# VH-VL binders against Cytochrome c oxidase assembly factor 8 (COA8): the designs that were tried, part 106

Target 1, 167 residues: Cytochrome c oxidase assembly factor 8 (COA8), of Homo sapiens (Human) (q96il0)
Amino acid sequence: APERGAERRDTAPSGVSRFCPPRKSCHDWIGPPDKYSNLRPVHFYIPENESPLEQKLRKLRQETQEWNQQFWANQNLTFSKEKEEFIHSRLKTKGLGLRTESGQKATLNAEEMADFYKEFLSKNFQKHMYYNRDWYKRNFAITFFMGKVALERIWNKLKQKQKKRSN

## First folded at step 6 (VH-VL)

Design g53 (framework fv_ebrasodebart)
Fold by OpenDDE, second read of step 11:
Structure g53 (fold): chain C 167 residues (1-167), chain A 122 residues (1-122), chain B 108 residues (1-108)
Amino acid sequence: as target 1 above (167 residues)
Amino acid sequence: QIQLVQSGAEVKKPGASVKVSCKASGYTFTHYGISWVRQAPGQGLEWMGWISAWSGNTNYAQKLQGRVTMTTDTSTSTAYMELRSLRSDDTAVYYCATGFKYLDSSPYFDYWGQGTLVTVSS
Amino acid sequence: QAVLTQPPSVSVSPGQTASITCSGDELGDRYAYWYQQKPGQSPVLVMYQDSKRPSGIPERFSASNSGNTATLTISGTQAMDEADYYCQAWDTSSDHYVFGGGTKLTVL
């Protein structure tokens, strides 16, 4: 059985932002842009008395963030690779080298690159449509759970006020 | 006539540094980059790095990063390659090379220096 | 880093055609360049941009590219063609020049 060469899946490095928020932060922390996705990661605050509903919201936000990071990391890598291949191919077709005599990287003009962008967008159109759909679904779910958490917090505050009036 | 003339052979001890020169003539020095290529005895060609004579920008082979420095003197049309922390495996003929206009770009080498033998021995 | 692979040696009889291959993943989209090196001499460019011949290089030298393989062809090989031959390409990912391992051509 010919050993199927392990397709080095360019696994987008799991962008675990090495950014550690200050220990005393009572708020969500926004990190610097990730190297691959260019998205700013959020470190979510965990309350000491986190309710099951708050925990569910936090997990959903975390999962959505990870999903978004992975998508854009992979998309950016794919874009960069295909762009480079396109440039090389076009330069070759034009009978040009990849470097100028001054050592500058040979580039294509804006008109020539327009073809690449058009082709890339066309090729990835469905992928982007699915991404947008899923993005909305996830964000709607998050918003829904945010509403539930808000209601829970209001209810808990009302109960505490009643208990203080009865004593 | 375009010529690249290199400095003479060098004998160095391990841990020492060597600086090889390459004097260019017959063309506008600042218009072209210079690469350095080495060849160990009985071995193939190994690219070491490139320098722009115009901008001074450099790109070194990963293997030599931190040990090699390339420079140019535009007033004398001379390129220099310094290799530090010499080892026995650095024994090689060192070439300077440049590419010229057969086309608008030169990702290759039309002209070569005569080579400089650097021997690293205890 | 891109790797260019050449056969270590090729032997040919005088008047026969010699073929030297150079294989690399990026040669499909990049030009190959070829150098001849005789003992004790500097390399000489013999082919550029896959198939173009510099001035002063004999017409018996030709080159082609098919997929990820570049080929240098010497028709009517002469004793004076005995040398080491190197392919070269530019690796844009690493921004490095890359040489093949070289091929020793022997004219028997």
Scores: ipSAE 0.007, ipTM 0.542, lowest interface PAE 10.1, mean pLDDT 86
Fold by ESMFold2-Fast, scan of step 6:
Structure g53 (fold): chain C 167 residues (1-167), chain A 122 residues (1-122), chain B 108 residues (1-108)
Amino acid sequence: as target 1 above (167 residues)
Amino acid sequence: QIQLVQSGAEVKKPGASVKVSCKASGYTFTHYGISWVRQAPGQGLEWMGWISAWSGNTNYAQKLQGRVTMTTDTSTSTAYMELRSLRSDDTAVYYCATGFKYLDSSPYFDYWGQGTLVTVSS
Amino acid sequence: QAVLTQPPSVSVSPGQTASITCSGDELGDRYAYWYQQKPGQSPVLVMYQDSKRPSGIPERFSASNSGNTATLTISGTQAMDEADYYCQAWDTSSDHYVFGGGTKLTVL
């Protein structure tokens, strides 16, 4: 189960400044980990001269980020819930309390938890396969557009060199 | 402007079903989910469930499982909530709500519909 | 059965500070959200992710979440702040969002 921490809540990206200071160059920045997905969000810099191709790439990366965060937030919540239910069920079967004398959550040893992990992986195998399929499709699309942007930038540099040579 | 506009009030008999609509505008409908929340007269708020307009995936409150169905129609940017086998204690104002901040996977509700009163009476 | 516990009512005089609490085990691990509802109107988000304020919400609204208790604080309370206030959090045991029972804030 995830550990409690006020810092995880305080580090959410929403509510922080989104503008670049006049004295700094603007660029992409990485935020703190999301409380639920435990993934670091990327805030994409949008230049005034963004090409249509660069815009398509940025939007695809933003959409993929939202999809990925939603998936892992849901998966982490499901894992935590099922882990807690499994532990409670096994402790009841043994006739043990759900809390230790110190007030901490009672836990099972690694050998006992092996059954839970096997069951969790087994029943989530299909879901993870669909996630991996979609993840590969999205990354193939991102790589394709990254390649197009790279070619555009190379072409622009070649045009600039040609123009310098003409001068 | 972001707006959610719901269908009008309904009066139903016990055992009937009701389908409430929620038309979204002012944002890309398929990029965000829609939650449904109800409120019985003089009572508090109760979360009913959520649907992704992108994937169609749903998550329903346990006590409504088997009686509720949430759907979306992307062509009209409209979400629907159907509740079946109505009981007198289903009498409530039903709200749709949306509000995923970019980069925030935690659902919270920036924008609410105006509410739809559903009365279940004999 | 409400998972999140709020006082049913809080009364304060104009200009005083109002504090509305929300308690539940979920708040130790999950974000708190706060909604304001006036009679005949839809709820309005006034605070999100424990302590963050949406644009358009007056600076007199603030919130915190410590241990298992979230607190909504309204400084210099005005008559227009009179409303029902609801807290919200994710409940891991039921795998859904839960709302507190609501607090009626009376000013005057």
Scores: ipSAE 0.000, ipTM 0.452, lowest interface PAE 16.1, mean pLDDT 78

Design g54 (from g49 with heavy chain G99T S101P L102G H104L G105S T106E Y110P; framework fv_ebrasodebart)
Fold by ESMFold2-Fast, scan of step 6:
Structure g54 (fold): chain C 167 residues (1-167), chain A 121 residues (1-121), chain B 108 residues (1-108)
Amino acid sequence: as target 1 above (167 residues)
Amino acid sequence: QIQLVQSGAEVKKPGASVKVSCKASGYTFTHYGISWVRQAPGQGLEWMGWISAWSGNTNYAQKLQGRVTMTTDTSTSTAYMELRSLRSDDTAVYYCARTYPGFLSEYFDPWGQGTLVTVSS
Amino acid sequence: QAVLTQPPSVSVSPGQTASITCSGDELGDRYAYWYQQKPGQSPVLVMYQDSKRPSGIPERFSASNSGNTATLTISGTQAMDEADYYCQAWDTSSDHYVFGGGTKLTVL
């Protein structure tokens, strides 16, 4: 699972080599968190002798990852936008400006923000339930195909040994 | 319901700039990106770049870096593409198309109707 | 200059099956997408994620992607299917979209 942490653009290493896979790598690698989804993408290694079944598994994993990334990118964008709209609305009601004396964005205290979080969770409850349902379906399918690939690899090894013996 | 409507045809001289607009309707504009794709007469499709309607973040094709600028106006749900220092080989139909944030969605749907930009002396 | 390879033209008679191929290294690890473009019109998405059909696209359209080659198949081809067809994928190495050169489908 990816470890969670804050990422800022101004503290980025500024070197592309930190985000690129090793040039002679023969395995999957994990990238930095996506700006919008905050999830780390997995870049899958493609074997030169990939079977059609192995390709289907890889593409299913890639499709699931992109679906997951898209869901959370959209959710985070919606959250950020609605949070700012809520803060602006409440500050306007109080007759306060949108920026502090130091030039930072004006914020509400934790007690005031609790109303927003409760409302946001309630609005998105059904959406998250559908997400969880689809997430389980996708992971079930991936596990099923992983089993098929494993069996294919075992069968191919057995067939290869028999063919070598008969030749 | 979901629709992208572009500005009308333009005729420009070499060295001029053109700015094409793309007005979106039928969806939450700030949840998606807009890509720009051009097509020279009788030629194929060429990707120019994309912009996030939420952040304003852009990614431009290397060939056009330094000449193209993409912007959005969220109050009117409109995307803009400005191409500077026009050359005769910039003559093309310019399309806008909806994409998702970043590279998370790898396809274009829907497309605008296209804007013909003719660059001639 | 990365580009996906398509045949420049394919000809079929009405009712026959048309097959349009698209080849490139990008297709080995990314999905293929297909667009139909009729003269004077915008491209229309006809197939997405290798083999999925958008709502409103006829059942006679199907597609597959195996290895580095994606194929768009139109069974029982009709005169209205005459158009230019473009494949498209994401190029991870350049972080941009790549299109095929296009295939003109003629139905005679």
Scores: ipSAE 0.007, ipTM 0.513, lowest interface PAE 9.8, mean pLDDT 80

Design g55 (framework fv_ebrasodebart)
Fold by ESMFold2-Fast, scan of step 6:
Structure g55 (fold): chain C 167 residues (1-167), chain A 122 residues (1-122), chain B 108 residues (1-108)
Amino acid sequence: as target 1 above (167 residues)
Amino acid sequence: QIQLVQSGAEVKKPGASVKVSCKASGYTFTHYGISWVRQAPGQGLEWMGWISAWSGNTNYAQKLQGRVTMTTDTSTSTAYMELRSLRSDDTAVYYCAKAHIYFGTSDYFDYWGQGTLVTVSS
Amino acid sequence: QAVLTQPPSVSVSPGQTASITCSGDELGDRYAYWYQQKPGQSPVLVMYQDSKRPSGIPERFSASNSGNTATLTISGTQAMDEADYYCQAWDTSSDHYVFGGGTKLTVL
């Protein structure tokens, strides 16, 4: 059944303990931000008589959410790791320790960090460009199917109104 | 313990279809994808496609589009790969692998099934 | 474009450093992944997202990705490291991941 399928399909490994949508909701539900992606997962409501077109739209939206969650989780982890490695390598080059004499974590000045940001952006420029391209393609597809679903719903409402009026 | 257990070896004639199963255990099946990778005797790895156990959406290698279908049964934590219109050059060991998700498709494959030999001969 | 090029074979003596390269235009902006396959066995993930090592993989394995070339490095190579190694990366033209042709590492 749709409700059972939605519950099983709408949980991420790290999200299962912190993403529990309301049982009786008739609407999409938004969970807390994921630890790694910093994006809020959405639990999609599945109607009892979901049409094939509505199912296609929902699955497209679910896949887009899955794609966004994984992209940003990976990107954020990569950024953090490479930033840490860059700072450590620069401190080692200067002959400095990882901590100050006051016990604080040693940091680089803004001028030195600008080198890291430039290198990170350059290395990841095409990846981010392809992400934006894919984001555009996905949102275009979602908008297209949302339009098709809206037209289907309008048609069904008109059919219902015609039947009521003629009887 | 994470395991992927595949169905047994198959011998098929050209033009037939084969359906390989991959039963997952030891992790939450719906939180990952399953990628299918094949390897012809003495050859390298060839990615065939991926299915999200979360959404059910698939992405297939272009050269196999139209001949391959990937599905999942979440109630049994099992993935399936069906390849149709078999040719002799489809003779290979077929692997399923647990796939991390990136860009709405497979990422790295951290656990692999034992492989299923599919032989296509007359 | 879609091709990830690896040398077909690399030979090292036990205890020496082995380097296996993987070259392709997409590696400059995409992650590289590495798999080890021993005869009659399934592939094993040894490196992911350019330079990260999975738990259980020996520390002698390391990797990098610079420009259009990803490199898997095995320091103090052991006989047990003899295997085929495959790189993997995203191929934008086909909108999916592809594998390199594989490199047979021989330890003699």
Scores: ipSAE 0.000, ipTM 0.460, lowest interface PAE 14.1, mean pLDDT 79

Design g56 (from g49 with heavy chain G99D S101T F103K H104G G105F T106S F108L; framework fv_ebrasodebart)
Fold by ESMFold2-Fast, scan of step 6:
Structure g56 (fold): chain C 167 residues (1-167), chain A 121 residues (1-121), chain B 108 residues (1-108)
Amino acid sequence: as target 1 above (167 residues)
Amino acid sequence: QIQLVQSGAEVKKPGASVKVSCKASGYTFTHYGISWVRQAPGQGLEWMGWISAWSGNTNYAQKLQGRVTMTTDTSTSTAYMELRSLRSDDTAVYYCARDYTLKGFSYLDYWGQGTLVTVSS
Amino acid sequence: QAVLTQPPSVSVSPGQTASITCSGDELGDRYAYWYQQKPGQSPVLVMYQDSKRPSGIPERFSASNSGNTATLTISGTQAMDEADYYCQAWDTSSDHYVFGGGTKLTVL
């Protein structure tokens, strides 16, 4: 039997794609869609005077992005694999080959594919409900901290403006 | 190396409560859930509930609702399961396991070594 | 009431193919998962999402899920495969994990 204490990968074979923004960027940078998750990753700009609150918000957004990317990479990989298995099974049942004479992948019509989509959605309904619940909680937390950061910046500017008027 | 290490065996009297700990290492704790599964002597596996290490959301088995509480401490990467109003039929090995629900799947990959809880007078 | 039905025991000779079934209405709409448990040890995930094998699980293990019946297949069965095997699915109506009753695989 496999060793229980040994590390085994339990996540999708490929991790989230990495990208680098232009060196002189002073803004958040949005990359191309990740091959596996089909989501655009965001590289967050880190200002040299980042407050502890700003750092907390940035880390929360980064962690949420990583969580979201991994969820959808796993879902898309599962969808693609199960779609191929479904097509293969149906073609085998019909006594058809997996490829046409031109070497193209054989496909099913829309009515046959509707069966797959219904089954896939049914199988994944509960996991999407839990995903949505945690996604809303993460978005609430991000929105809350975005508001706190905005208020901090407003009060700091008002404080500086009052000092400037007084002096 | 991914590991879940549970607290040691407990002997309790009927009506008492027990709190079992499960310390995770080797992965980002907040990116997974923790499920609790118990097994009475000579019996099969019985799911008790799960908790999200990120949000603190819990989902408990209906038959244990009101008697079980699951919590996490992210600073120590530890999950806890407290079972109250213990009965003799709560005697079982209690397992924690890493839960894939937050990754979009309903299964358990790494399991703790188990904690034997014996309820006897 | 969600119930996954497994045979209580399956016996096979060394080197032969063992087949363990798991039946329940949940399997028509949900993925099947399989766990191996040896005496005194924690369960080990051996198959996930109907037919996928975790890293470290021998290629001798395979599985399928058709209709309301999931099947775990162990080819060239070895003495080390002797264990209790549990299937598992998610029950949408009760919103929880459901485990089969377990199958004791004997290799003799």
Scores: ipSAE 0.006, ipTM 0.606, lowest interface PAE 10.1, mean pLDDT 82

Design g57 (framework fv_ebrasodebart)
Fold by ESMFold2-Fast, scan of step 6:
Structure g57 (fold): chain C 167 residues (1-167), chain A 122 residues (1-122), chain B 108 residues (1-108)
Amino acid sequence: as target 1 above (167 residues)
Amino acid sequence: QIQLVQSGAEVKKPGASVKVSCKASGYTFTHYGISWVRQAPGQGLEWMGWISAWSGNTNYAQKLQGRVTMTTDTSTSTAYMELRSLRSDDTAVYYCATVGYHPFSKTYFDYWGQGTLVTVSS
Amino acid sequence: QAVLTQPPSVSVSPGQTASITCSGDELGDRYAYWYQQKPGQSPVLVMYQDSKRPSGIPERFSASNSGNTATLTISGTQAMDEADYYCQAWDTSSDHYVFGGGTKLTVL
């Protein structure tokens, strides 16, 4: 846990303060996995001398993270809800109650659950393909801008060295 | 209660700018994005853009790019939408909205502000 | 840029089934959302992620999304369902949401 520059509020279960970087952080901060998306959020450090190119890269990475977090949170919630609906429907069709005689939640066997997984995958196939396409496009763009930022930093160092040589 | 409360109606001259506010309450402001949607009198809904209350990232409709700016103030749980270089065809009711899954109540929610009428006339 | 096309109006008698269509290239690969708007009021989400109904929305509302067409279906239509209905989807090519033109549902 960071010593200085991190404020702890006793307003649990507020998730916001858990994901904010410590004050005076000079690098990106990676938080714990999000409860719904299971992805680790990243809060990006903003340097005072951020170039326009560095700003574009940071904003692209932040937007990609938000997009990714939203997609997987929705996907995981959709899966959980549809799974419960499927189980409920199948138990009703079989003439079984939602609870066993012992009061425990009734469940389906592996063979019956395989039907749900197949249906869910089929139903969401095109949407997942679009997600994968967008994911690769976004990561390609991030990699491209990372390369441009690296080249900018190298160029600035080389320019400084050439200036010193001519002076 | 989850609520979005918008600023009051405004009358502007062509070429002016307007800044509409949207104060959120009843949920953790930074966990959801805010969309802005407008509706000209008697017309349909037009998406203007979106802002992440968490990252500050924005995504604006191409038609409005360069004229619109969306911001948030986490300390007041308020989102803002500023539209510049107003034209008469910008006359519309402007809405802010947050849509998503509410983890505590385990329900999908759809919360819109009451709308702000912006009239642009000479 | 994908444009979502809706019929401008649909009329039904009370108790009949109303069907409102929304067509666009992205609908087969992207989730459809449906909004209801009554005169002088803000829009209300009635269906999300193609076919799911939010809590508080009557069971008579259902929806589907197949091919390039999403359909909102209201069974046993009531006078209170009279409103403008808008579909919405993510447009991958422009990287933003787009609304349909809206459909005025009249219950006579």
Scores: ipSAE 0.000, ipTM 0.446, lowest interface PAE 17.8, mean pLDDT 76
Fold by OpenDDE, second read of step 11:
Structure g57 (fold): chain C 167 residues (1-167), chain A 122 residues (1-122), chain B 108 residues (1-108)
Amino acid sequence: as target 1 above (167 residues)
Amino acid sequence: QIQLVQSGAEVKKPGASVKVSCKASGYTFTHYGISWVRQAPGQGLEWMGWISAWSGNTNYAQKLQGRVTMTTDTSTSTAYMELRSLRSDDTAVYYCATVGYHPFSKTYFDYWGQGTLVTVSS
Amino acid sequence: QAVLTQPPSVSVSPGQTASITCSGDELGDRYAYWYQQKPGQSPVLVMYQDSKRPSGIPERFSASNSGNTATLTISGTQAMDEADYYCQAWDTSSDHYVFGGGTKLTVL
């Protein structure tokens, strides 16, 4: 009998899946969606001659990614757990089992779930507002540093052209 | 606070009927159901059935089919369990219970009434 | 109709770990619930959905479900834990809730 692996239903994610790109990567790599956050991780390319501004941008992007991964992993887990508890409690109060006669997982209809979603959204509204605020702040900072890096690169290219004309 | 308050003890003769009440408070009565469980003296718990306070749908234990009727009054948030054709083996403490989940408080609840002793004696 | 089987009694010394089992067909596909009942009192839910602890229940209470057996574990058992314990599960075949026969936990 195949050991139906007891899918440990309630294990908190211990860590974000780290996608490892090929060693000779010269660009950013996008990994598959993380199983907890459902966000695609990005492995950021590190140039051989990375400037201090480029490094700062990269670190900020990495930190923002990690923040996003952790937030959504936790939110998805919380949502799934609360949803499951709600469904099971409602089924119990309805005198229904967790499985249908066909062996399928018993579910509630959209109307029955409406109260759950309303309450869940209401409860998490403030949390989502803070997330959105912080998301914008982080992305604006990233965009600002992207602009600085772009200007630095333009300046460096101009200096190199001048030096080639003088020789 | 969620509370279930049951009616007082009853003494009945064989063949009679008993109707036990269970007044619910502290939650939205119509969003959940009421289960009834009995316990004979010195015995285990026996599930009797369930009623939805929303739909009025019922599910009775097969052993009690035809003898038990569960009802609700939403205006008073009260559940009723009527057991007919009483026998000596129906002597038990009868409990009402409610179970639910509060998404806002993230609390699973399962509350029981204080029990109602029904004695069936000749 | 599904039958949940519990040992009739379990004895434990204070501070030791008590384990109460509940066995039934396909219990792995159904959530187990555990109730504590003290003499002259109504049952109290101590564990729900196999391993979840309600608010107000001490952390020394835990439960698991593996295969056809649910287990209630009380670590550091105290005198106040002396009670009857019942498992409950939904029987999909009969569409009924079923209780185990109960286990009397004695703290010696």
Scores: ipSAE 0.159, ipTM 0.713, lowest interface PAE 2.8, mean pLDDT 87

Design g58 (framework fv_ebrasodebart)
Fold by ESMFold2-Fast, scan of step 6:
Structure g58 (fold): chain C 167 residues (1-167), chain A 122 residues (1-122), chain B 108 residues (1-108)
Amino acid sequence: as target 1 above (167 residues)
Amino acid sequence: QIQLVQSGAEVKKPGASVKVSCKASGYTFTHYGISWVRQAPGQGLEWMGWISAWSGNTNYAQKLQGRVTMTTDTSTSTAYMELRSLRSDDTAVYYCARQLSYFTGEPHFDYWGQGTLVTVSS
Amino acid sequence: QAVLTQPPSVSVSPGQTASITCSGDELGDRYAYWYQQKPGQSPVLVMYQDSKRPSGIPERFSASNSGNTATLTISGTQAMDEADYYCQAWDTSSDHYVFGGGTKLTVL
């Protein structure tokens, strides 16, 4: 009997678009963690009678998610690339091969890697500071529009109660 | 005004390569992806692949088997599609189209380039 | 690998309602999208997410998706609506977008 082969879906874009929820869902759908960002994507349910204000809130949340996913995917890819370059450089300096006798990637000890982590964090401190500032700004805007949507829903509910009593 | 403007028509011999450009304007280039779709004379639409203008990540149609490369140049807001080892059945109009990301919740092709005719003849 | 099946042609008289169908297993779980293509022109998105109309597309265009069949409906059809219409959906098995074969709408 033939051996069972593994199912592979690696041809999908890494980190940004392997997410496809069922169309009949009446709720927001949360996907698996993205390979590169390690963040779970959310696909927002769109009601048939979505107001312009509700649409603006949804778009803000979607745009913030896109920005956040892009930032962390890029940061993680940069980290992986620089880590690989650091390891290769140090192994070459030691006169060691880039791969072991078994063909596996050679590694550095924890003390040597600590130097890389320290430098990477220091190098990226300003970038992460700006990320935190923008993250705060985006969440403030989302909270503000959530409040506006809540007020709209309360007002619509009040108008409906008034109409019912007037009839 | 959102526009995608493509390079001009190309005539190539079998075995050659072609590189089509798609210059975007009127929006933040890095916030969207670019899909490539081709159409052979008198035939329907065929999706070729997608590229993120932000990350450079790509997803290609299996049928093209490593003959396709998609790239972007953020400094010029331009996407490129290179198709290698051209065959006569690659004769088609090639379109670029702006693709909304899955993370925006509405992944579809909202704006299209004017198309680039690539003719492969021996 | 997906197959979206459309009739090759549909003919209607001016002012009548045109219906263009698109059938495939993927439509049971995935959104349908519709594009209009006039001769010598690029495709134009006319309907998205099964039934939603982009800004700038006339109200006479509507669409639905039920079971494995999506339908594009054009009421009060005009001569300017003559075009090829393509449906599109996501195919989970290939992890790619797929297009229908296209339908030529003739108004006469």
Scores: ipSAE 0.006, ipTM 0.525, lowest interface PAE 9.8, mean pLDDT 80

